# VHH binders against Probable endonuclease 4 (nfo): the designs that were tried, part 30

Target 1, 285 residues: Probable endonuclease 4 (nfo), of Persephonella marina (c0qri1)
Amino acid sequence: MVKIGAHVSSSKSLDLVFDRGREIGADTIQFFLSSPRSWHWKERSDEEKELFIQKRRETGISPVIAHSSYLFNLASSDPVLRKKSINGVIRELKLCEELKIDYYVIHAGKSKGLKESEAVKNIIDSVKEIFSKVKLKHTFFLYETLAGQKGEIGKTTDELAQLMEPFKKENTGVCVDTCHIYSAGYKINDEEGFYSYRSELSKKIGLENVKVIHCNDSKTPFNSKRDRHEHIGEGSIGYKGFEFFLNDEYFRRLPFILETPKTADWDIKNMERLRRLIRTAPVAQ
Key: E = the ipSAE of ESMFold2; O = the ipSAE of OpenDDE; V2 = 0.75 times the mean of E and O plus 0.25 times the DockQ between their complexes.

## First folded at step 18 (VHH; framework vhh_7zox_3)

Design q05 (from p03 with G106N; at its last look DockQ between E and O 0.83; V2 from the best seeds 0.64)
Fold by OpenDDE, look of step 18:
Formats: sequence, C-alpha cells, structure tokens
Structure q05 (fold): chain B 285 residues (1-285), chain A 124 residues (1-124)
Amino acid sequence: as target 1 above (285 residues)
Amino acid sequence: DVQLVESGGGLVQPGGSLRLSCVASGFTFSDHWMGWVRQAPGKGLEWVSDISSGGSTGYADSVKGRFAISRDNAKNTLYLQMNRLKPEDTAVYYCAKEPYHNPEYNYLEYFDYAGQGTQVTVSS
C-alpha cells in the first residue's frame, strides 16, 4: 500500500505529532525536532520520549521522518557557522536514533560565495565529522533534492552523487522533492521527462537509495530555480507529475510527504487527491 | 523550569483595546524568539505574532495593523497591544517560547513552551 502523509507540527511535545497525524488520516508523518529558525535546543524528557514511542505503536504511523533545521549549512566557509551546523545535526541525529526515527532529511547547504567544488568538499568534511560522533543504526541520513536557488548544493543528481560517494557504508540516501526537481529543471510533469529523471537517479544514485518523496506542486513555472510549494494539481506540475511517481513500481513503495500550505483542510484534500491517482497495477517500464 | 505567565485578558466591546503581558522565567529571555498564539473555540492554535531577540516582528494578516508586539528584556516581559478588537479575535491567548510560523504553509509549525493562557472575549 502506498503511504501518504504530511508534515505536522511538533509544537509543545514531540509525541503529539502522532495525534496530529491521526487527525488528518496520515499513514506517515514528518516534523521538526526543534525550532527550524533557532539555534537553541530543547531537551526532551524521558517521559516525553516514552510517550512518543508508545503513540507510534498505538497509531501505526510509519515511517517517521524528521526534517533538519533550516539554519544549518554544512557547506559554510564560516568556521563558526559550520561548526554550529555540525553540532546541531549531531544533536538532532542522536535524538532520531534514540527515538528510532526512520529518516532524517537535510538540505546539504549553500556555497555562499564558494566555488561549487569547495562547497561540496566542505559538506563532505562536515558529514565525516558528524558520522565520527554519531553512529546511525536505525536512522537514515537523507540529502534532499534542492530547487537550484543561488548557491544550493543538491540541485543536481551529479551533486548528490558526489555527496553520497564517501558514505556508501553509512545509512545515507536521498529525499526527492517533486517541486524542487521540477524547479531545478527536471521535466517530471510529462512521461518522457519522468522516465529520464528516473533513469538518471538509477544510474547516478541508485533507486534503492531514494527513501522519501516530498510530494509538492509548484507555484512557479518549470525550471524557475525557486522553491514555492503549491497544492496538488493547483500548480504548474499538475496531476500527471504525481501520478508517475505514485504508480511507479519502486517509488510507490516509499512514503509520500506533503509540504503544502496548511489552510482549512487542505492536508486531507491533498492526500485524497494523491490517493485518487493511485492505480491498482504499477506503470510498466 | 521554564515558566510563562500571561495576564491582561478580559471582556471588551468591539472596537475596544487590551494589552496582554507575559512574564518569563527559567531561561535567558533576551536570547529567544517570543510570540503570541491563540485558540478560538472549536479551532486549532493560530499564530498571532512573534518578535526576535533583535526586535524583528511578524504578524498574522488577520491582526496586522491592529496588534503590536513588544518586549522588555530587562523585565523578562512580552507584550501584545491589541487595538480595534473584533469578535473574531475572541480566543485564549498564549505566550510562546521560540514559536515558528511558516509563511508558506501558513501554519504554526513549532514552539518550545507556552503559558496557561489568558481569555480574551470581544462581544457587544
């Protein structure tokens, strides 16, 4: 069965993410472990952690996904910012491992004046340091595809392949965001473009390393290099772009996470729209 | 332990004004984003306003131009001046530590702690 869910609030207590997931009928959920715009860390009590584990069992929501802070930049040329980012990721990953969160999704970073090669090197060095201090046994560290805004690393499959190469023995992978790859110039809203991208992923990254799909439409046109999410079918991607993923023999096995505007009952509507696109039989290659 | 204590709520007529206060303790107040969220009957938590450690402010569209957030770091106190109140402003108002509202999602994504709240009722 295709698992469809959404990003939910982790306000007040982490265990409440399961209640919020249940309220909208989600099969899977994503949330922040801490404020995505603050460097301050909230320590979680043992009681909260236990309740988190308990509610997960009770609700059956799975997999569980954490999204990293937006403040982190593993590519930064500023040693202070880079160190802070590394330490922040370490803290978040340790909590993920403790709570047995399945996937941790991160934006690798931005060059901000560096050459692309230098930024890639910095990210690799940062991740090496992270894995020297955190051993992932359960949680997977996932690079998210990016839209291609100025300086972003992870906007191409080549960049992601470079980032992943040194860590093949670690729990690493990729989260594909449909809005981001569309904005980056991958034409997934038509059949030829979708299969072209799928083939590229297979060759450069390996399909088995794609673990999560962020399912978002785009407010901006194709190849805009902008990151603006839209409701499913309301943007420039359209229903076909999502239908290809949902009915692909491999991708249909992955969790689909909505990161769309949360007004009224749109999470429910968007999930329903996605579910209607699912066919009984997978699309043949 | 982190504590947030709200005050200043009450019953007012439409067009009236209230000023909410929140006294914080148990953390370095001046280092954190602070804000106000509210919950109307039968609705979920809604982001109202926040203010950075440096004094940058944000407001929900529904309260922009009517509400003003401010802080006094020396007193560990957060304020919300509410003017031209409307019946739809009726809610329990909570002081929140490190709130995050995602403008793209139009959703309160996160806060660390919130107080017990203060009731604001706007009715003729």
Scores: ipSAE 0.464, ipTM 0.783, lowest interface PAE 1.0, mean pLDDT 94
Fold by ESMFold2, look of step 18:
Structure q05 (fold): chain B 285 residues (1-285), chain A 124 residues (1-124)
Amino acid sequence: as target 1 above (285 residues)
Amino acid sequence: DVQLVESGGGLVQPGGSLRLSCVASGFTFSDHWMGWVRQAPGKGLEWVSDISSGGSTGYADSVKGRFAISRDNAKNTLYLQMNRLKPEDTAVYYCAKEPYHNPEYNYLEYFDYAGQGTQVTVSS
């Protein structure tokens, strides 16, 4: 079955993400491990960690995904910020491994005045340092596709291929955000555009390295280079783009995570909209 | 252990005022963002307001211009002055450590801890 879920709040205690996921009927969940705007790390008790693992088993919600803090910039030329970012990622990845979180999704970095090639080099150097201090046995480190605003690194498959190349023997991969790639110039809401993008991913990344779909419509037009999520079917991507992903032989096997605007029952409604797009396949004997 | 103790709630007529207090212990209060979140009957948690360690403030659109958050770092105390109260403000109000309202989602994304809450009821 296709795993559809949403980003849920990790407020108060991490184990509550499973309660919040179950409340909205999610098959899979994503959350922050700590405040995304604060360098202050919330130390977690052994009791909280144990309860998290227990509730994962009890609910059967899987895969489980963590999103990195927004404060991190692995490309930064500011040595204080880069050191804090590297240490922050190390700390988050170590917790992911303790909790057996399946995927850790990160925005690779922002150039902030650096030329793009230097930013890419800095990110690779930062990730080399991270992997020298953290051994990933369960968790995959995933670069997220980005819309291409404000010096973002990771807007094209070429950039992602460069970032991944030194880490072929590590637990690494890619998270594809539908809003981001649409804004970055991939016309995924028509047949030619979707299959062209799929072919590009296959050739440059390898499809098996795509591990998570962030499933978001877009408030802004095609190729806008802006990151503005919208409810499924209410944005400029529309239902067709999601139908292509949900029914593709490979992508349908991945977790689909909603990061759409959060009010009232919209997570429930958006998941229902996605589920209605799934075509039934014959049951294997 | 972190402890947040709210007080100052009550029953008030529309147009009235209340002042909430939250006494904090178990952490270095002055180092942290603090805020107020609320839960109306049968609804989820809603971000109301926050204040940085340096005194910068933020407010939900629904309360902007009517509510004022403040802090007294010497007393480890957070305040919320609520004026021109409306029936829609009826909720349990919680003091929260390190809340984050995600402006992209327009949504309360995270907090470390919340207190037991204090009930505010605005009724004719």
Scores: ipSAE 0.677, ipTM 0.863, lowest interface PAE 1.5, mean pLDDT 92
ESMFold2 (binder alone), look of step 18: mean pLDDT 88; pTM 0.900

## First folded at step 19 (VHH; framework vhh_7zox_3)

Design r01 (from q01 with E108S Y109S; at its last look DockQ between E and O 0.02; V2 from the best seeds 0.00; counts 0 for: pae O 12.5 > 2, placed apart)
Fold by OpenDDE, look of step 19:
Structure r01 (fold): chain B 285 residues (1-285), chain A 123 residues (1-123)
Amino acid sequence: as target 1 above (285 residues)
Amino acid sequence: DVQLVESGGGLVQPGGSLRLSCVASGFTFSDHWMGWVRQAPGKGLEWVSDISSGGSTGYADSVKGRFAISRDNAKNTLYLQMNRLKPEDTAVYYCAKEPYHDSSGYLSSFDYAGQGTQVTVSS
């Protein structure tokens, strides 16, 4: 069965993410461990953590995905910001391991004036430090594909391959965001473009290292280099772009997470739209 | 059995207004997305508007700012207020259960549609 879910709020109490997932009928969920717009770390009580584990068992929602703070920049040339980012990731990953969260998704960073090679090096050094402080046994550390905004590292498969190369023995992988790769210039909304990208992932990253699909349409046109999510079918990608992923023999085994605008019950509608695109049999390669 | 019965269509001059209604039966109306689709002469079905159970709405670009969709779950009724009508709005309008569409207005599917009501905009 294809797992379809959405990003849900973790406000008030972390355990409530399962209630909110259940409310919309999600198979899988994603959430922030703390405010993604604040450097303040919210320490979770033992009671809250226990409720989290309990509700996970009760609901059967799986896999469970955490998304990193948007403030983190592992590429930063500012040593203060880089250190804060590293420490922030460490705290989040420790909590992930404690709660046995399956995947941790992060935007690797932005160069912000650095050469790309320098930014990549900084990210690798940051991740090395992170893994020296956190041993991942359960949680996978996933680089998210990026849209290609100015300075972003992770906008191409080549960049991701470079980031992953030093950590092949660690629990690392990739989260593919359909909006981001489309905006970055991968034409996934037609058959040729989709299979081209799939082949590229296979060759440069390894399909087995793709663990999560962020399933978002795009408000902006192809290759816009912008990160603007749209409801499924309401953007420039269209249904075909998602149909290809949902019916691929490998990708259909992954969790599909909606990060579409949170308006009323659009999450439910978007999930239904995705489910309708699923065929009885996968497309073999 | 699912039934959708449209009403409110007719002949109107450009710039005029109409209000369509759709009465639903045979299913839990309040649990479903509902919408309007239309078919102009010689054209395929076009998505016009839809509304979630919670009241979230969407509109095709061609009708945005002119049409307003609403629902009364207590009455199992869907509405479409059409203002500033244009000749190009001439079509048979259908009430649809769970319509699916892309950004271009292409209607990919729906669970059920009514018999339709004719809307003619002409001077």
Scores: ipSAE 0.006, ipTM 0.253, lowest interface PAE 12.5, mean pLDDT 94
Fold by ESMFold2, look of step 19:
Structure r01 (fold): chain B 285 residues (1-285), chain A 123 residues (1-123)
Amino acid sequence: as target 1 above (285 residues)
Amino acid sequence: DVQLVESGGGLVQPGGSLRLSCVASGFTFSDHWMGWVRQAPGKGLEWVSDISSGGSTGYADSVKGRFAISRDNAKNTLYLQMNRLKPEDTAVYYCAKEPYHDSSGYLSSFDYAGQGTQVTVSS
């Protein structure tokens, strides 16, 4: 069965993400480990951690995904910001390992005036330092594909391949965001464009290294270089782009996470829209 | 330990005004985003307003133009002036440390919240 879910609130206590996922009928969930606009880290009690593990087991919601803070910039030439970012990622990954969270999704970084090659080198150096302090046994560290807004690193498959190359022996991979790659110039709502992108991923990254799909339509047109998520079928990608991913022999096995606007019960509606696009469920007897 | 103590709630008729206060302790108040979130009976938590460490403000569409958030860093106090109150503003209002809302206004997380203060708007 294709695993479809959404980003849910982690407010109050982390274990509540499972209740919130269940409320919307999610197969899989994503959430922030802490406020993504704050450098402040909330220490979690042993009781909260135990409840998290218990509710994961009881609900059967899987995979479980954490998204990094938006404040982190592993590319930064500002030594204070870069050190804070590295320490923040280390802290989040250690919690992921303790809670056995399956995937940790991060935006690699922004150049902020650096040459792209320098930004990529800084990210690689930052991740080397992170992995010198954290050994991932369960969790996979995933670079997210980005839309190509000014300075973003991770907008092309070539950039992601560069970021991953030094870490072949580590638990690393990629999260593909449909809105981001569409905005970055990958025409995934066209059959030729979808299979061209799939082939590019296979050749440059290895298809097996794609672990999560962020399933979002786009408010802006193809190749806009803008990151503006929209409800499924109401944006520029349209249903056809999602149909390709949902029915692909490899991608259908991955978790699909909605990050669409949260007004009303749109997560429920968007998940229903996605499920209607699945032509045949895997064997269920 | 972080403590957030809200006050200023009460019963008010539609069209009335209330001023909420939140006294903070246990952290460096001036370094953090602060905000107000609310919970109507039987509903989830809703982001209402926030204010950055530097004073930049944001408001949910449902309260924009009627509510005004402010802070006094010298007194470690957060305020919410609520004008032209409507029955749908009835909720427990919580002072929140580091609330985060996404681009649609959805409250994705916060670090801490107080015990809350009840606001009831009823004829």
Scores: ipSAE 0.072, ipTM 0.610, lowest interface PAE 6.3, mean pLDDT 91
ESMFold2 (binder alone), look of step 19: mean pLDDT 84; pTM 0.852

Design r02 (from q01 with H101R; at its last look DockQ between E and O 0.94; V2 from the best seeds 0.79)
Fold by ESMFold2, look of step 19:
Structure r02 (fold): chain B 285 residues (1-285), chain A 123 residues (1-123)
Amino acid sequence: as target 1 above (285 residues)
Amino acid sequence: DVQLVESGGGLVQPGGSLRLSCVASGFTFSDHWMGWVRQAPGKGLEWVSDISSGGSTGYADSVKGRFAISRDNAKNTLYLQMNRLKPEDTAVYYCAKEPYRDSSGYLEYFDYAGQGTQVTVSS
């Protein structure tokens, strides 16, 4: 069946993500391993790690996804910031491996005054250094598609293909965020646009390398280059864009993670909206 | 290792004021974001306010203009001045280390929280 879930709080203790996922009826979950706005790292006790593994087993929630800190910039020309970012990713990936987290999703980087080609080179060099220090046996390192806000690297399939090329033999892949790609100029709420994007993904990076769907509507119009998530069906993408992904032969097998606004019971409402879009084959009369 | 001890709660009438304190130990207090989160009866945890190591502050819309967060790094102490209290402010208030909320105010992360201090606002 299609795995639908949400980004949930990892406050206090990592194992609580499973309780929080179950409370909202999630099949799959995503969360932060550390504060996304702080460089400080909280060492996790063996007891917490064991409880995490136990609750994963008991709840059956799967796949399990971690999102990187927003502070990391693997493209940075500032050697202090880049080194801190590399070390931060190494720490997060090592924890992912220890906890058997399936996917680690990262925003590759921002150019911040660099030419975009130089930013791509810096990201590749950073990831080479990361993989020299951590071996991924279970976890996949996923570049997230980005909206194309100023300096973002990862807004096009060409950029993602470049980032992945040196790492074809590594556990790498892509997370597709529906809001981001819509804002970046991929018109996924139109049948022709969806299939064109799907074909482009297949040709340029390989469809099998897409591992996670971030399932978010958009507050802003097509091609806006803005990253502003909205509730399913209430944004510019509308239900059709999600229906295409949820009913596609390949994408339907992937985890769908909501990162929509969280007030009240909106995770429950948005998951219900997505589940209603999954087609049942008509019964012959 | 990390300890956060809240105090200053109590019973107060609507319109009243309370000042919460949180004494921190087991880490370098001045290096961290600190904040207040609360849990009303039957509800989940709600981000109330936070303050960066450099003193930048944030507030939930429901408390903006009524509450003031501050810190005294020399005393390893976090404060929350709560004015014009309403029955809706009734909750257990927790001191939190390294809180983070999303744009909607959802509390997505914190490292540690204390045992909390009860604030009850009623006639």
Scores: ipSAE 0.673, ipTM 0.866, lowest interface PAE 1.6, mean pLDDT 93
Fold by OpenDDE, look of step 19:
Structure r02 (fold): chain B 285 residues (1-285), chain A 123 residues (1-123)
Amino acid sequence: as target 1 above (285 residues)
Amino acid sequence: DVQLVESGGGLVQPGGSLRLSCVASGFTFSDHWMGWVRQAPGKGLEWVSDISSGGSTGYADSVKGRFAISRDNAKNTLYLQMNRLKPEDTAVYYCAKEPYRDSSGYLEYFDYAGQGTQVTVSS
């Protein structure tokens, strides 16, 4: 069964993400553990944590995904910012592990004036420090593919391969965002481009290391290097781009998370659109 | 303990005005994003407005040009001036600590909210 879900609000209390997921009929959900634009950390009560675990059991929503703060930059040349980012990730991962959240999705960082090689090195060093403080037994640490905005690290399969290389023994992987890779220059909306990208993932990352699909259309054209999500079928990717993922023998086993604009009942509509694209039999390679 | 206490709600005619207040305690008010969210009958929580620690403001499209958010850090108080009120503004309004909304205005997060104050716009 293909699991379709969406990013949902975690306002007020984390356990409510399951209620909100259920309201839209989600099979899987993603949410923030804390404000993604504040360095403030909210300590969660034992009661809230227990309720989270209880509601997860009751609803059957799975897998459960946390998205990291947008403030974090593991590549930063500013030692204060890097340290704050590292500590922020550590706190979030500890909570993930405690709550048995399955996946933690993060934007690795931006170079902001650094050479790419230096930025990559900083990210690797940051992650080494993180894993020295947090042992992941349940949660997977996932690098998200990025659109290719200025300074972003993780916009190519080569960059991701470099980031992952030192951590083969750790619970690490990749979250593929369809809008981001499309914007980064991977032509996934046609058959040749899709299989080309799939092949790259297989060779450079390993398909088994792809754990989550962020399923977003794009408001901007192919290779725009911009991150602008659009409703499924309303953007420049179109239905075919998503159909390829949904019917691939491997990708169809993964959770598909919508991060599309949250207006009206579009989450429900987008999930329905995706479900309609699912075939009874997967496409074999 | 974090406390947020809203006041200023009431019944007004369409086109009328209200000024909401929220008194915060239990945390360093001046260091946090603050905002207003609302919940109409039968609807979910909706982001209305927020203000950064530095005074940067945002508004939902539905209230732009009509509502004004402000803060007095010395008094640990958040305000919402609501002008030209419409029936569709009818809701319980909550003061929220560290709200976050996406580019579409979807409320993705807040830490805490008060008990709320009822705003009713009706002829």
Scores: ipSAE 0.812, ipTM 0.913, lowest interface PAE 0.6, mean pLDDT 96
ESMFold2 (binder alone), look of step 19: mean pLDDT 86; pTM 0.876

Design r03 (at its last look DockQ between E and O 0.84; V2 from the best seeds 0.00; counts 0 for: pae E 3.4 > 2)
Fold by OpenDDE, look of step 19:
Formats: C-alpha cells, sequence, structure tokens
Structure r03 (fold): chain B 285 residues (1-285), chain A 124 residues (1-124)
C-alpha cells in the first residue's frame, strides 16, 4: 500500500502531530522539531516525548519524518554560522534518535559566494563532524533535492552523489521533492523525462537510497529555479508527474509527503487526488 | 511558564479599527519572533503577521496595507494595529511565539506557544 501523508504542525506539543495526522487521514507525517527559522531550541519534556511515542503506537502512522531548520547552512563560509548549523543539526538528530524518528530531511546548504566545489567540501566536512558526534541507529539523514535557487547545493544528482559518497556506511539517503526537481530542470511531468530522471537516480545515487518523496506541484513553470509549491494538479507539473512516481515499482513503496498550502481542507483533497492516481499494479522498469 | 495574554478585541463596524495587545511572560521576549495568527469560524489557523527580534515584519496578503505589527521589548508587549477592518477579518486572534509562515509552502507551519486569543468581530 502506498503511504500518503503531509507536513503537519508540531505547534504547542510535539505529540499532537499524530492527532493532526489522524485528522486528515494521513498514513505518514512530517513536521519540524522546533522553529525552523529560530536558533532557539525548544526543549521537550519527558511527558511530551512519552506521549509522542504512545500516540505513534496508537495511530500506526509511519514512517515519521522530521524536517530540519531552514536556518542551517552546512556550506557556509562563515565559521560561526557553519558551527551553529552543525550544532543545530546535531541537536535535532539526537532528538530524532530519542524519538525513533525514521527520517531527517535537510537542505544541505547554499554556497553564498563560494565556488560550488568549495561549498560541497564544506558540506561534507560539516556532515563528517555531525556524524562524529551523533551515531544514527534508527534515523536516516536525507539530503533533499533543491530547486536550483542561487547557490543551492543539491539541485542536481551529481551534487547529491558527491555529498553522499563519503558516507556510504552511514544512515544517509535522499528525499526527492517533485517541485524542486521540476524547477531544477528535470522534466518529470512526461514519461520520457520521468524515466530519464529515474535512471539517473539509479545510476548516480542508487534508488535504494531514495527514502522519501515530497509530493508537491509547482506554481512556476518548468526549470524556473524557483521553489513555489502548488496543490496537486493545480500547478505546471500536473497529475501525470505524480502518477509516474505513485505507480513506479520502487517509488510507490516510499512515503509521499505533501508540503502544499494548508488552506481549508486541501490536505485531504490533495491526498485524495494522489490516491486516485494509484493503480492496482505497478509499472515495471 | 510561558504566558501570552491578548487584549483589545471587540466588535467594530466595517472600516473600523482595533489595536490588539499581547503581554508576554516566562521567556526572554526580545529574543524571539512574535506574531499574530487568527482563526475564523469553521476555518483553520491563518498566519496574519510576524515580527523578528530585530523588527523585521511580514504580513499576509489579505492584511497588507491595513495591519501593522509592532513590539515593545521593554514592556514585553506585542501589538497589532488593525485598520480598515472587513467582515472577513472576523476571527479569534492569537498572539504566537516563534511563528513561521513559509511563503514557498504557503501556510503556517509552526509556533511554540499561543495565547488564549481575543475575539475580533467586524459586522455592520
Amino acid sequence: as target 1 above (285 residues)
Amino acid sequence: DVQLVESGGGLVQPGGSLRLSCVASGFTFSDHWMGWVRQAPGKGLEWVSDISSGGSTGYADSVKGRFAISRDNAKNTLYLQMNRLKPEDTAVYYCAKEPYHNPSYGYLEYFDYAGQGTQVTVSS
């Protein structure tokens, strides 16, 4: 069975993410561990953590995904920012392990004036330091594909391959965002483009290392290099782009997370739209 | 314990004005993003406005040009000046600690804490 869910608010109390997931009928959920734009860390009480674990068991929602702070830049040439980012990731990953969160999704970083090669090196060095201080036993560290905005690292499969190479023995992988790769120039909304991208992932990353699909339409046209999410079928990707993923032999086994605008009942609507695209039999490669 | 106490709500005619206040305690107010979110009947929480510790402000499209957020760190107080109020502004307004609205995703994604809210009703 294809698992479909959404990013839900972790506001007020972390355990409530399961209540909110249940309310929309989610099979899987994603949330922030703390404010995604604040360096301040919200400590969670033991009671809150216990409730989190309990509600997870009760609801059966799985897998559970955490998204990293947007402030983190593991590529930064500013040593203060880079160190803060590293420490922030460490803190979040420790909580993930404690709560047995399955996946941690992160934007690797932005070059901000650096050469791409230097940015990649900084990210690798940052991640090395992170893994020297955090041993991931349960949680997987996932690089998210990026849209290709200025300075972003992770906008191509080549970049991701470079980032992953030093950490083959670690719990690492990739989260594919449909809006981002579409904006980055991968034409996933037609059959040829989809299989081309799939083949590229297979060869450069390994499909087995793709663990999560962020399922978002795009407000902007193909190859816009912009990150603007749209409701399923309402953007420039269209239903076909999602149908290919949902019915692929491998991808259909992954969690699909909506990060679409949360107005009215759109989470429910978008989930239903995705479910309608699922066929009984998968498409073989 | 973190506390946020809203005030200033009420009933106003369309085109009228209100000024909301929020008094914060239990944390270092000046170090945090603060903001306002609202919930209309039958609708979910909607991001209205926020302000950084440094005074950077953001507004939802629906309130731009009509609402103004401000803060007085010495008084641990957050304000929302609401002008040219419309019936669609009718909602419970909540003061929120560390709210986050992602423009790319287009929704309120997070806040640490929120107050009990103050009712704003715009009706002729």
Scores: ipSAE 0.354, ipTM 0.732, lowest interface PAE 1.2, mean pLDDT 94
Fold by ESMFold2, look of step 19:
Structure r03 (fold): chain B 285 residues (1-285), chain A 124 residues (1-124)
Amino acid sequence: as target 1 above (285 residues)
Amino acid sequence: DVQLVESGGGLVQPGGSLRLSCVASGFTFSDHWMGWVRQAPGKGLEWVSDISSGGSTGYADSVKGRFAISRDNAKNTLYLQMNRLKPEDTAVYYCAKEPYHNPSYGYLEYFDYAGQGTQVTVSS
């Protein structure tokens, strides 16, 4: 059975993510551990953490995914911002480990005036510092593929391979966002383009290192370098691109997480649209 | 404990106005983004407006030009002036600490609140 879910609110207390996932019929969920635009860290009580673990067991919702704050920039040449970002990631990863969260998804960074090679070096140095202070026993640290908006690092498989190379012995991997890679120049909505991308991932990253699919259509055209999510089937990717991922012998085993606009019951509608694209008997011959 | 106490809701005719207030305690109000989210009958939570610690404001398209958010840091109070109210503005309005509406994706991903909200009903 293909695991399909959505990003849900973590408002009030973290355990409520399971209630909210259940309400929309999600198999898997993603959420923020803290405010994505604030540097203030909210200490969680032992009671809240215990309830989180209990509800995870009771609902059976799995995998469980946390997304990093959008304030973090591990590439930053500003030492204050980079140190705050490193400390923020450390705090979030420690909570992930405590709660046995399966995946932690992060945007690697933005160069913001740096050469790309220097930005990559800064990210690697930042992640080395993070792993010197956090041992990942359960959680995987996942770089998310990015759309290629100005300065983003992580828009190509080559960049991701570089970022991962020093950390082959660590729990690391990749989250593929369909909107981002489409905007970055990967034509995933036709058969040749999809299999070319799949082959590139396999060769440069190792397909087994892809752990999560962010499943989003795109408001902007192919190769736009713009990051604007759209409801499944309503954007430039269309149903065919999602059909390729949902029926692939490897990708179908991964969690598919919607990060589409949320009004009315669109999470439910988008999950239904994705489920209708799944073929009932993929035999993997 | 964080406390957010909303007030100022009520029953109004279409075209009317209301001013919502939210008194905050249990945290340093001036350090945080504050905002309003709402929940219409049978719908999920919707971001309405927010205001940064420095006074920068944002609005949902559905309320832009009609609603005005403001804050008084000396009184730990957040306000929402609502003008030209429409039946579709009917909802429970919640004061939110650190609400986040993703500008790329057009959805609410995070917020923190502790109040029960204030009901706004716009009926002819």
Scores: ipSAE 0.380, ipTM 0.724, lowest interface PAE 3.4, mean pLDDT 91
ESMFold2 (binder alone), look of step 19: mean pLDDT 90; pTM 0.915

